# VHH binders against LysM domain-containing GPI-anchored protein 3 (LYM3): the designs that were tried, part 12

Target 1, 370 residues: LysM domain-containing GPI-anchored protein 3 (LYM3), of Arabidopsis thaliana (Mouse-ear cress) (q6npn4)
Amino acid sequence: KSTIEPCSSKDTCNSLLGYTLYTDLKVTEVASLFQVDPVSMLLSNSIDISYPDVENHVLPAKLFLKIPITCSCVDGIRKSLSTHYKTRTSDTLGSIADSVYGGLVSPEQIQVANSETDLSVLDVGTKLVIPLPCACFNGTDESLPALYLSYVVRGIDTMAGIAKRFSTSVTDLTNVNAMGAPDINPGDILAVPLLACSSNFPKYATDYGLIIPNGSYALTAGHCVQCSCVLGSRSMYCEPASISVSCSSMRCRNSNFMLGNITSQQSSSGCKLTTCSYNGFASGTILTTLSMSLQPRCPGPQQLAPLIAPPDNVPKELMYLPSPSPSPSPEFDDIAGGGSSIAAVPAASPGGATVSSSNSIPGNPANGPG
Key: E = the ipSAE of ESMFold2; O = the ipSAE of OpenDDE; V2 = 0.75 times the mean of E and O plus 0.25 times the DockQ between their complexes.

## First folded at step 4 (VHH)

Design g4 (framework vhh_7mjh_2; at its last look DockQ between E and O 0.01; V2 from the best seeds 0.00; counts 0 for: pae E 13.7 > 2, placed apart)
Fold by ESMFold2, look of step 4:
Structure g4 (fold): chain B 370 residues (1-370), chain A 120 residues (1-120)
Amino acid sequence: as target 1 above (370 residues)
Amino acid sequence: EVQLVESGGGLVQPGGSLRLSCAASGFTFSSYAMSWVRQAPGKGLEWIGRIYYSGSTSYNPSLKSLVTISRDNSKNTLYLQMNSLRAEDTATYYCAKPRTYWSGSYLDVWGQGTTVTVSS
């Protein structure tokens, strides 16, 4: 009834993994688990990268992050780029799958991906390929742009709760996941459509198809350009990145306008806007477009998605954490500032000793990828 | 070309048993979770259960006592054993393959279905 999504060996798309930290980890350590750029990872979660030494900041256990990944086409199906993991003392395939990768992979999938290696005894220092989920589909109903999050269902989750948390609907969740009934089980992986700002770059741009979820940021053009999607916006806003790197000119040609500059003039016929916009990255050159438009009223100052400080603590309690015990558990605020995975700095968690509810179920392959 | 072909349907008496088969081809069957889904006449689709490549299963709780899903990866075949059938189990039964090997939830290739009628 559904069609197989077509892909070719050159097809790629952007996607997100929903990852919950199993222990305190530095930003670089989390990024290393997924072979992703640490500053891009932080910006995908609206974390302010202007803090000194932010890549060595320690993120708390049980924090939820959206990890930006690229999906590619292998044998006509979408696959993530392979991730590698070097085994540590006391690792098992179960602990790597359920704890280290937060249930984004099953032990059986690790075994299959590493069939040339004898895994019956898992020696320290063994390099494993970790196959991670990837979801890229048509946009949501109504033809709006969407970016898909691979989300590991928790024991406290409901379809309505997930839909509310990620600003989507139960109908969209069931349709995207081809579910006959809206039943979910802990450990299932659900594709969650996130509303996003899309780009109109020419196809020859290396960042062609750039898409940013609402309330989030991305780096592009070799860290030279930072783009954002304000909640409720349909267009991304791009400006020179806050990172100091060597970059090609970001000035719109034959003008004094820099990338991201907007001027407005109110007149009797409406508001005249002049904008220097980002038009993609090609052959080492940052492409810009100077444009003029007319609209009924001049807009206020350009708004950006709010940024948060690098978190030290897991967010505060949620109504969806069913714990009958009076003992304290880690608290988790699922939404921060319009779709970010990080809300506020909550009271400190005592660490990994509080394994009362998680996004994964160890040793239950029926609810994991398979 | 991915193909799924169900067989084993037919007329059965109330309280009887049937085993349905699904022959798979055109993809690496052993890497995918597989599902059974049914549709009673005039009703919506009802997910029956899923089996992972390892043989581990997950069932619709309302059907768990009725059904058992199994697979034979060497024969590229998926099975549905149904016991103690009742008239309300009359439906067309489909096997289905998910779009991706890592999730069993987004089903994109379906067989033609096999019809089970429980009456007498």
Scores: ipSAE 0.000, ipTM 0.232, lowest interface PAE 13.7, mean pLDDT 76
Fold by OpenDDE, look of step 4:
Structure g4 (fold): chain B 370 residues (1-370), chain A 120 residues (1-120)
Amino acid sequence: as target 1 above (370 residues)
Amino acid sequence: EVQLVESGGGLVQPGGSLRLSCAASGFTFSSYAMSWVRQAPGKGLEWIGRIYYSGSTSYNPSLKSLVTISRDNSKNTLYLQMNSLRAEDTATYYCAKPRTYWSGSYLDVWGQGTTVTVSS
């Protein structure tokens, strides 16, 4: 069973697919299967895109990837229909569904999506629509920004294990998937909420609604800007992309600050913080905002997820990398400032000196008659 | 060698229409999501839109009503249809190839551009 999200609007959202490679594939080949930008795919998995020839890197079989996709509303249900697959020699609907797409789609679903095509005989080179699962849930989980991952349950999986892996709870998973009990079977497709950063870009920006899972990256503004969701935070940080692209100016107006630059100056009066921040992409122009603030203390370095080299082997740890648990917010010890009752010294009532203005009326000199 | 050559630019009256072409060579054209970009005099680059290998298109919202991008893979040619042209549409128009296959926005190769002047 797959989680079905009903929808009534034609709006789209960002979503993720959990995909396990069935064989060794180049980065570009994996991206091609889903018709996604390979660079975006890599960043979704915190893979360093500055790595030489990264697009031709061979990813190992059994590697788990988060694939960014666009989720649509089709016939009242959230679904992605943007993916097409060109059939190869010896392909069957079953092999395409179970092996190539790792159980994200069933043969029956492929058949239904391609009802106008005679699929009784799969000719080589036939273009198939591949309906893929996705969820939006208005980009929120428990009123917080979230991006949803469609995850195919494996035989070794437990609800507790999945919850731990993706830094959520069994209760949350059960609720999101409208399950009466936390019972799962291999082949089930779960919607998994991932904590995310939501942008505050203006509505007219083409990247309005940008959402980035915690610990991941995204490219925007035509690959000119790289944004990250700060670990353990809901703050988005953006900087110029590491790849060389022809970009509009990334300078904050009337300043020497470039996008992503942060300066802090500690003084006796506090920390003066100046930041040149990304504010979206509109009409082919990168929007920037210069902000200045005075804070009691200078902030520490932002903790961004480390970018990793493209893997040659399935790291044992990446199979299990729990999303970094949000570091406990430093308990602001409410230093109950002992309100020293400064005894209000009674303001001595200034004695109103009644200056008696003696109006001495000067006497009118008598005009002598002579 | 990868080459992009734009053509079809010229002088057009306000309200007129124009179709630009971009001839591509030196790479597998059908595998790339191609883009149109323009630059008005004294202004920065403005992204117009993209067409994916599947034929799906994405447009700058500000230009969506005025432009249509298409492609002919058999001819290795990208097209930009523009309608209801205004003086503000005066610019040099570029076709660009992404670095990556399919849907990449990293534009690594640009044509020389074709100039469109909208004037009465």
Scores: ipSAE 0.007, ipTM 0.243, lowest interface PAE 9.8, mean pLDDT 84
ESMFold2 (binder alone), look of step 4: mean pLDDT 84; pTM 0.836

Design g5 (framework vhh_rezetamig_d1; at its last look DockQ between E and O 0.01; V2 from the best seeds 0.00; counts 0 for: pae O 14.6 > 2, placed apart)
Fold by OpenDDE, look of step 4:
Structure g5 (fold): chain B 370 residues (1-370), chain A 122 residues (1-122)
Amino acid sequence: as target 1 above (370 residues)
Amino acid sequence: QLQLQESGPGLVKPSETLSLTCTVSGGSISSGSYYWGWIRQPPGKGLEWIGHIYHSGSTYYNPSLENRVTISVDTSKNQFSLKLSSVTAADTAVYYCARPRTYWSGSYLDYRGQGTLVTVSS
C-alpha cells in the first residue's frame, strides 16, 4: 500500500506530499491543513507570492499541489507526525482520511496515532494527530540529488503516466518503491523521486541541507534570500528575496558584488564569469562566496521557472510543461578545412659541413697556500 | 504592464536632502488597495525598508529613518516621491521604488523599479 523507509531516530529530511484539493480552499486554509508555511507551499509550486492578496486566493477543487513537509523518523520508519487536525462538524475518521487528506492517511493510521484518545465519539474540536507518509532516501536517486514526493495513486493512473508526469521512469519508480512489478492500485502511495538541487552549505548553517525540486523556489535566511533550482539543471541560484524587511549584508567579501550578481566577459581566451553566490545562513548572517571561472563560452541567461499566478481553475495542460529538453549542444560542424595539399617541396639535403675546429686552450695550475 | 521608474540625482552632498521620484506607468496609483514605497540597499548590506504611502496620503516610515523621511504622492502625475534629509555616507545605496504588499509572512515587493544608485559624497 505504501513505501516504508526504515530510518534511524535522529534523521530528518525535506519531503513533499502530493495533495489534491477536495474542495475549494484558500491558500491559508490548505497550508493550515498541513501546518506548513503558506509561502513555502506556494513557492514549491512556483506560484508567485507577490500576487495580490495571494493569501486569500481560493484554490480550486481538484488542483494538485506539492506540499513541503519535514520527514521524521518514528519507531524506525519514515513518517511525519507534525500535522494536527481539528475536527469539524460531521467529520468521521473516514472523511478526514479519504476526503480532507486525500488518502494520504488511513482511518486506521489516524486511530493508531491517537491511541490515547477515545475516538469512539468524535467531538467537534478534537485535535487529531495526522500521520503522513514521507521518504528521504538520503536525498538521492541514482546517486543524484532528489526530493521525494508521496503520491496517492488514483484509478486513472498508470505507472507510465506517473513516470511521465514527474519526469522519471517506470524502472526508477519500481526500484525506489521496491516493487517486483510495476503494478499499482488505487490508494497506493508511491514515493516519487523528483530531480532537485542540493545545497552545499556548511553544516553549521541553519539552512544546511536545503534542497529544492527542479523548477521550484524556496525562501531562506529569514525570508531574505530566494533560491531556485534552475530548469534542466542541478544548479541552485539564489538572489535577494522580493520581500523587504531587514537583512544582513549580502555582499561578497572583498568585492562590489552582491548576492545573485553574475558578470560575464567574453574574450578571445574564453568567458570570464564572476558570481556572488549564496552559501547559507548562520548566526543571523547571510554567507556569500565569490567565484571566478573561465569558460569557453559565456552562458546564456539562467532559465528559471516562471512564477505563475495562483490558479483559479485546474490547469489542463500545465501539468505537461515539457522539461526543456537540453538544447542539443550545437554540433560543431567540423568544417573539414580542405587541407590544400601544399606539395612538400623536397627539402634539399644540405651537405654536412665537417667543421673541425680544434682549439686547445691550456692548463694553468695556480697555487696558493695559506 | 505596471512599471516603476526611479528618477533623481545620483550624487548628493552630505547634510543635503536626497530627493527621488518614482513614475508609475501601466496602472494608476489611485487604483486598487496597494501602497507605494521605497526600499534601499546599501553596498554590502541587505535590503532596508524606508517607508510607503497610500493613495490617500497615509504614510508609514521605518522608525530608523522616521525623522528624516518624507514620502509624498502626486496622483495627478501618477508619481510618488522620497525625501531623505541630512544625508550621510551611510545613506549611499541603490534606491528602489516599489509596490509593496503585506502578507502573513511579511511585506513583499509586487513590483519594483530597476533601482537608482545614490551616492553621498562631498
Scores: ipSAE 0.000, ipTM 0.187, lowest interface PAE 14.6, mean pLDDT 83
Fold by ESMFold2, look of step 4:
Structure g5 (fold): chain B 370 residues (1-370), chain A 122 residues (1-122)
Amino acid sequence: as target 1 above (370 residues)
Amino acid sequence: QLQLQESGPGLVKPSETLSLTCTVSGGSISSGSYYWGWIRQPPGKGLEWIGHIYHSGSTYYNPSLENRVTISVDTSKNQFSLKLSSVTAADTAVYYCARPRTYWSGSYLDYRGQGTLVTVSS
């Protein structure tokens, strides 16, 4: 496996940036730094989006977030150029690189990417392209689906600690980054493979190539469908999102099954399993597939990672964890102590708890398709 | 300021071995935890990673090329080199040496030489 990813001129793929807030910022402000959908950003971090006015919630400084981005092909190598920044008073290339973008870019990289602009005079309102590191490696790691996180090494980090935080091994992390030894320096950027669920949507779907890290969530189909990567089995599970928007039908044709419905019947000949599953979003239509199968044993309940309330401050445990997402599968940084127990307490089960969010925003502007 | 410069023959006959050297100035191969690598761009095509080496001698190669590639380092000369055996016309490309910020693909373009065209023809 290589740290270089050759690419064609117009291919894109999904990736993650590891971002640490430099100051208190609204959800919308963080999302605007990366030109990403605010609610999708929250769900990628297992933050419950059913709270009222969640996009205006203020996230605390030093919070670590995984930012979902599209990874492009630039000069035959994977890199993101989709991020733009409009300069503010007192900005310098140094403060933009080190503070605003958390060390994901250098001042020299910004200068090179903006060579046609005179940056010796950095006026307020200057629009800059911010080149950001990303990799996809065909969405796989060791032949399993994977989503890659660009992680900025901190002064307190060790390779073993990073591997533990992201539920991978020092060997795999070393191989992914094509390193001779597991030596790291603060400010280095590692590609971290996160095990994931991949989709098999048709190529004409607008969310073709959807990929979700194990124990995480994504919003798709114009905010109509919420998908997750089920713990243990690493299968993709999708259901109607709890956000009040106008959506096309989510019922499987010729049935009373709604998207996400699963029924099973155990018998002496095996388990008859009936599932209404998500098959992508195309031309404003939510595609569904009704399937029936017979397997040896009925599966247990879906094991979804719990959602957490939008953070008001960074708990001591989260200061040293790679993500605020609690999960029994991902390893947490033990330096901060019992971060897993704190993160799990405020989160509700994705199933029944999500329905309580239906009280949001009367008269939501959801008159469009989707 | 780190500078990398490729050197070597611009013309190589089929079935022979392509040999290139990268000379590093403004930095030291033996200091720090960096890797030193080779990439290439065939005419009208995208960039292809060839491989890289740590100053201790540990190497990593593109699996598609690994049977034909050798990368070595000479820390006393502050140089590293590429040998690609059994070349064909498909190996005609602009070859670049590089030191990435990490091994991650975006970093290769930030710290590379100016490139040298190597043509494989009889």
Scores: ipSAE 0.000, ipTM 0.269, lowest interface PAE 14.5, mean pLDDT 77
ESMFold2 (binder alone), look of step 4: mean pLDDT 82; pTM 0.841

Design g6 (framework vhh_6fv0_2; at its last look DockQ between E and O 0.02; V2 from the best seeds 0.00; counts 0 for: pae O 14.4 > 2, placed apart)
Fold by ESMFold2, look of step 4:
Structure g6 (fold): chain B 370 residues (1-370), chain A 120 residues (1-120)
Amino acid sequence: as target 1 above (370 residues)
Amino acid sequence: QVQLQESGGGLVQPGGSLRLSCAASGFTFSSYHMYWVRQAPEKGLEWVSTISYSGGSTYYKDSVKGRFTVSRDNAKNTLYLQMNSLKPEDAAQYYCAKRTYWSGSYLDVRGQGTQVTVSS
């Protein structure tokens, strides 16, 4: 038994790419590089979409974003083939791989994915499939739900630094990546497990398998439903999205409850909860489930993940983060969840644990893709 | 500089056997999952087999399960593929590849490969 298994299923899952902007780009321009919904991309990064004209906001070079993608199984290899790129003047496979896609793909992988196209001369406007790395959570392990982020190792990174940044442990990073030792090189791609909220929608829902990293949001059901994953939570909270224009009914059947409403009634027998929950999107219909339960005490008010303003700048601390010193022993870690790519290196919480040091030497990017 | 050198290919009859080798240098071999992939003329690369960094887990494309065996010797920085009961459909140029973790899709194919030809 191990954590290392090639896929054998045609099922798809959602995954994340860690993308660093190579230049200043509008939100819509980044979204176009990956064929993803611009507002869903912003919400995956905890960026508040209530700002005017947010899709035309210019994001700064070097900003780090988590890009939501669909992960498939092709010939036993997990990869995403949903991304296409039309070539521009002066493009090379090297510049597309290393600059435009931030080292998430190699020129050789682009050649292989486009083997029926003559790439000896790249004419402007040539459409290329860009194969991108991804991984899926395996629910049969009885592990906490995780959303996997494909992360390109920087020259200044260490395993301990990456673990701290993404609120995980060196042990978990090493295990997920099935490594013999926590040795990393610049340009390597790691799967980083992010704590997440998972859904239990029926398989026929178009958003079946929806999963949201802790501290972030997703839009679903044609922008009609917005779901949140609070730090430390395993279940999502969904409510009507305020930006929707036309939506099917969000009323739970046989009730006056609207999606997202929670009613609690304290009695001598405990707290009676009634909740109208989101159950997926199928055939243009928003599915709802009315749940009733009894628990010892009524819960406090519903909390939502914090949002940040659309970023104008990149924190300089992340650009020059020094390598952490090696530690003689590993520690158990609290998992706090992911945050915006513009956040400073996460401060340790009072109950947080330090990550085990790694023996990696920080330095310039080593040879790799592009 | 990363180097991968494949060897051990050749011409065999259907039902025959070959053992492929991949000599690795320029990286910490024991830290990487290793892959065998193959390419027939005018086709893309096709995954064949995966072995974990330690050699503790092996995986195979369905069409080769029970016929092919992947192994590694981390002391010699060498990856192997034992191919038994070869079929004409197995004829291809075979390559070894690495990545930082095996569940991702980025494979680093660097060698010239080794040709496997199955007559008839």
Scores: ipSAE 0.000, ipTM 0.287, lowest interface PAE 13.4, mean pLDDT 76
Fold by OpenDDE, look of step 4:
Parts: structure tokens; C-alpha cells; sequence
Structure g6 (fold): chain B 370 residues (1-370), chain A 120 residues (1-120)
């Protein structure tokens, strides 16, 4: 059973697939399976794209990856149809569905998606449309920015375990998936909401609507700008990408600040913060905004998720990487400033002298005649 | 293979009109915002207009607002740009483009373009 999101709009959204590698595959091979940008895929998993020869790195079998995809509306249901698979020797619809795509699709769904093709005999080199699950839910969960991960339930999974793994709740999972009870079976596909940062770029920007899961990264502006969703925050931070290409100027206009530069100066009046921020990409130009603000306190360093080297082995930790729980905002202990009850000295009611001035000015009678 | 083919450009007098078309193939057209961009001689690529996936939202460069209208027919995999009240400043090579990458701002997929010339 998979969560089905009805839709009426032909608009697309960003979504994620939870994918477990069925065999050792190069980064580019994995990306090719889903027809996604390998760099985007790596950054979605906080993998360092500056790692030498990362595109040719072999990812180990059983590694879990978040695959960024575009979610569409097809026949009134959210679905991705952008993925094509070229059949190989010994492929069956079953092996493609269960192994290659890890249960994200059924053989029947593949058959339906390719109804114009006689699949009774699966010839090598046949191009198949692979319908993949996805959800949008307007890019929000409980009115907060969210990306949805389609997750295939495993035999070892519990609803509580999944909730913990992805830093959500059983209640939220149950609600999002319109489940009457938190009962799951292996092979079920759940929509898992992931806390995310939503961009405020102008609508004319080509990267309008950029959304990044918390603790993840994205590349934009033709691989010139790397953006992150700050851990435990809904704030997006962007800086020049580590992979330097020919990029437009990243300087804030009329300043010496470069994209991503933040300066803070504590003063008696507060913290003066100057930031050169990314504001989208338009007409081949990186847009930047210089902002100056006065804050009571200087902010600490931004907590960005660490970029990791591409894994050679399935680290136990990566199999279960809980989205970093938002560190509880330090409860600002409201230092209940002991409002010294300055005894409001009862302002003596000045006796407003009711000066009764009676002035009787007499109504002169004037006569006038005719 | 993704293909975009622009057409409809030509020579017009100031105040004239043109309708540009862009035929799209090799991708799910209805799943992409589409863009019109232009490049005048000795100038950089300039954004002109954006239309959303469904066509429900349209955006324009300020200088073309009220004069240009972007539309799309998803059934025909075609993007349009109606250009009215053309000015000499509108003369450029016009391209249709789409975003290529999921999280990127790539307008690297564009056609060969169509030339718009505005001359008295």
C-alpha cells in the first residue's frame, strides 16, 4: 500500500525518494537510474562534492540514499514519470521493481505505465517508463516548509523507528499518510515529511521555489552557489560552491562583501550584523542582497551539517542517520526580572478647583427697525 | 534528447507585433517552468518572461510588462510569446529555456533562438 496524494494541478514539486542500493554502484550510475543530477543527489545526502573523483566513487550495496526527484500530477495522482530504465540481460519486471528500484514501484505499475509496449517478452535495451511515488502536500507539514520522502517500509521497521529516524512523530506520519492506525507492513510506501528551508527568492528567478531539507545541501546558479538548510533552523544559508566554475560576480553591490560573508560587531547598542545573502539566479546573474541589522546579541556560528566523504562501507550510522533533531532552542529562561515593585507613590489627586466662573454676559436687546 | 526549437522571429517596424513559438521535445514539457530569454548584440543574456508548469502564473521583465504575453499549450508541447508594441530595445535573439536540474538554476537547455529585429 502506498500513500496516494490526489492532485488537480499540473504543477510539479520537489520530492525525495528513499532508495537502498541493491548492488555496488558508481555515483553516476545511481544518478542515472533516476535521471537526476549526481551532484544534487550527493548534496541531498550531505556528501562532499569536492571529494576527488566523487562522480566515479562506488557506493556500497545497502546504502540508503535520498534521491531528489520532481513530482508531477498524473491522472489526478502525484507521481513521477520522468524516470526511464533501459533493460539489461536477465531483467524481469519483477527484478526491476523489487531489486533495481528497491520496491519503489511494482511490476504491475511498470506494466501499466508502458501499456503501449508489449512487455510479454522483455528485450534487452527496451526503454521502460518507471513510475515512482512522490508527494508534495503543498510543500508544507503543519504549516511549516517540508519535503516529502517516499520510504519503503522494511521488515525491521516500526512506525516509531521511522519517526525517530526522520525526526518526526508517529502521529505526524499517521496523519500525513491518512492512516487510521500506525500499522505498517513491509513493502508499504510511506510519505515522510522532512523539515525543510524554503527560499524567498523572487518569482522571476530560475531557482524560485528552492527548498532544502534540514541538514542537507543544494547546488544552484549553474553550480556556482551552494545552499544549506541550517541545522535546527529554517534558515537557508548560501555560499560560493566548492566546485568552482565560471560564475557571475558574487559580490554584494556597492560593498566588499561576497556571497556568504557575515560580519558581526558588538557595540553598546547591540550587535551590528552585515550579511551578503543569496537572492536567486536570474538571466545568468547571481543575485545578492546586502543586509544590515542591529540585534541584541551577536549570533553564534551557523550550524551547518557536516559534509561527509562518500562512504565505502555502509556505516551503521548512515543507515540510521536521524535528521538532526532541532536542538531545543535554548529556553531563554525568562529571567523573570524581579520587577521591584516600585511602590507607585499615589499621585496626589490634585483637587481640581471647579472654578465656577458664572460669567453672565448680558443679552443685549438690539432693536433694529424696519 | 531534449530539444527546443524557437520560431516566429523576423523584422518588424516599431509598434509592430510578433508571436514567437517554441516547440519542445524530449522531456515532459508540462513538468517544467518555461522561460523566455533574449540576447541583444554585445549584451548578456536577459530574462524576459517566466510561465509556471500549468501556465497558471506568469512573470515579466518590467520593460515588457503590458506588451508581452507568455502562454503555453502543454498538450502541444509548445511555448508562446506574444510581443506587441515592439520597440527597438526589444531587438535580440530570443530563446526559450527550461531549468535542467532539480535544485539548480540551469538555463543551459535552450534552442537555437529566433531573431527579432525592430527597425524603422
Amino acid sequence: as target 1 above (370 residues)
Amino acid sequence: QVQLQESGGGLVQPGGSLRLSCAASGFTFSSYHMYWVRQAPEKGLEWVSTISYSGGSTYYKDSVKGRFTVSRDNAKNTLYLQMNSLKPEDAAQYYCAKRTYWSGSYLDVRGQGTQVTVSS
Scores: ipSAE 0.000, ipTM 0.218, lowest interface PAE 14.4, mean pLDDT 83
ESMFold2 (binder alone), look of step 4: mean pLDDT 85; pTM 0.859

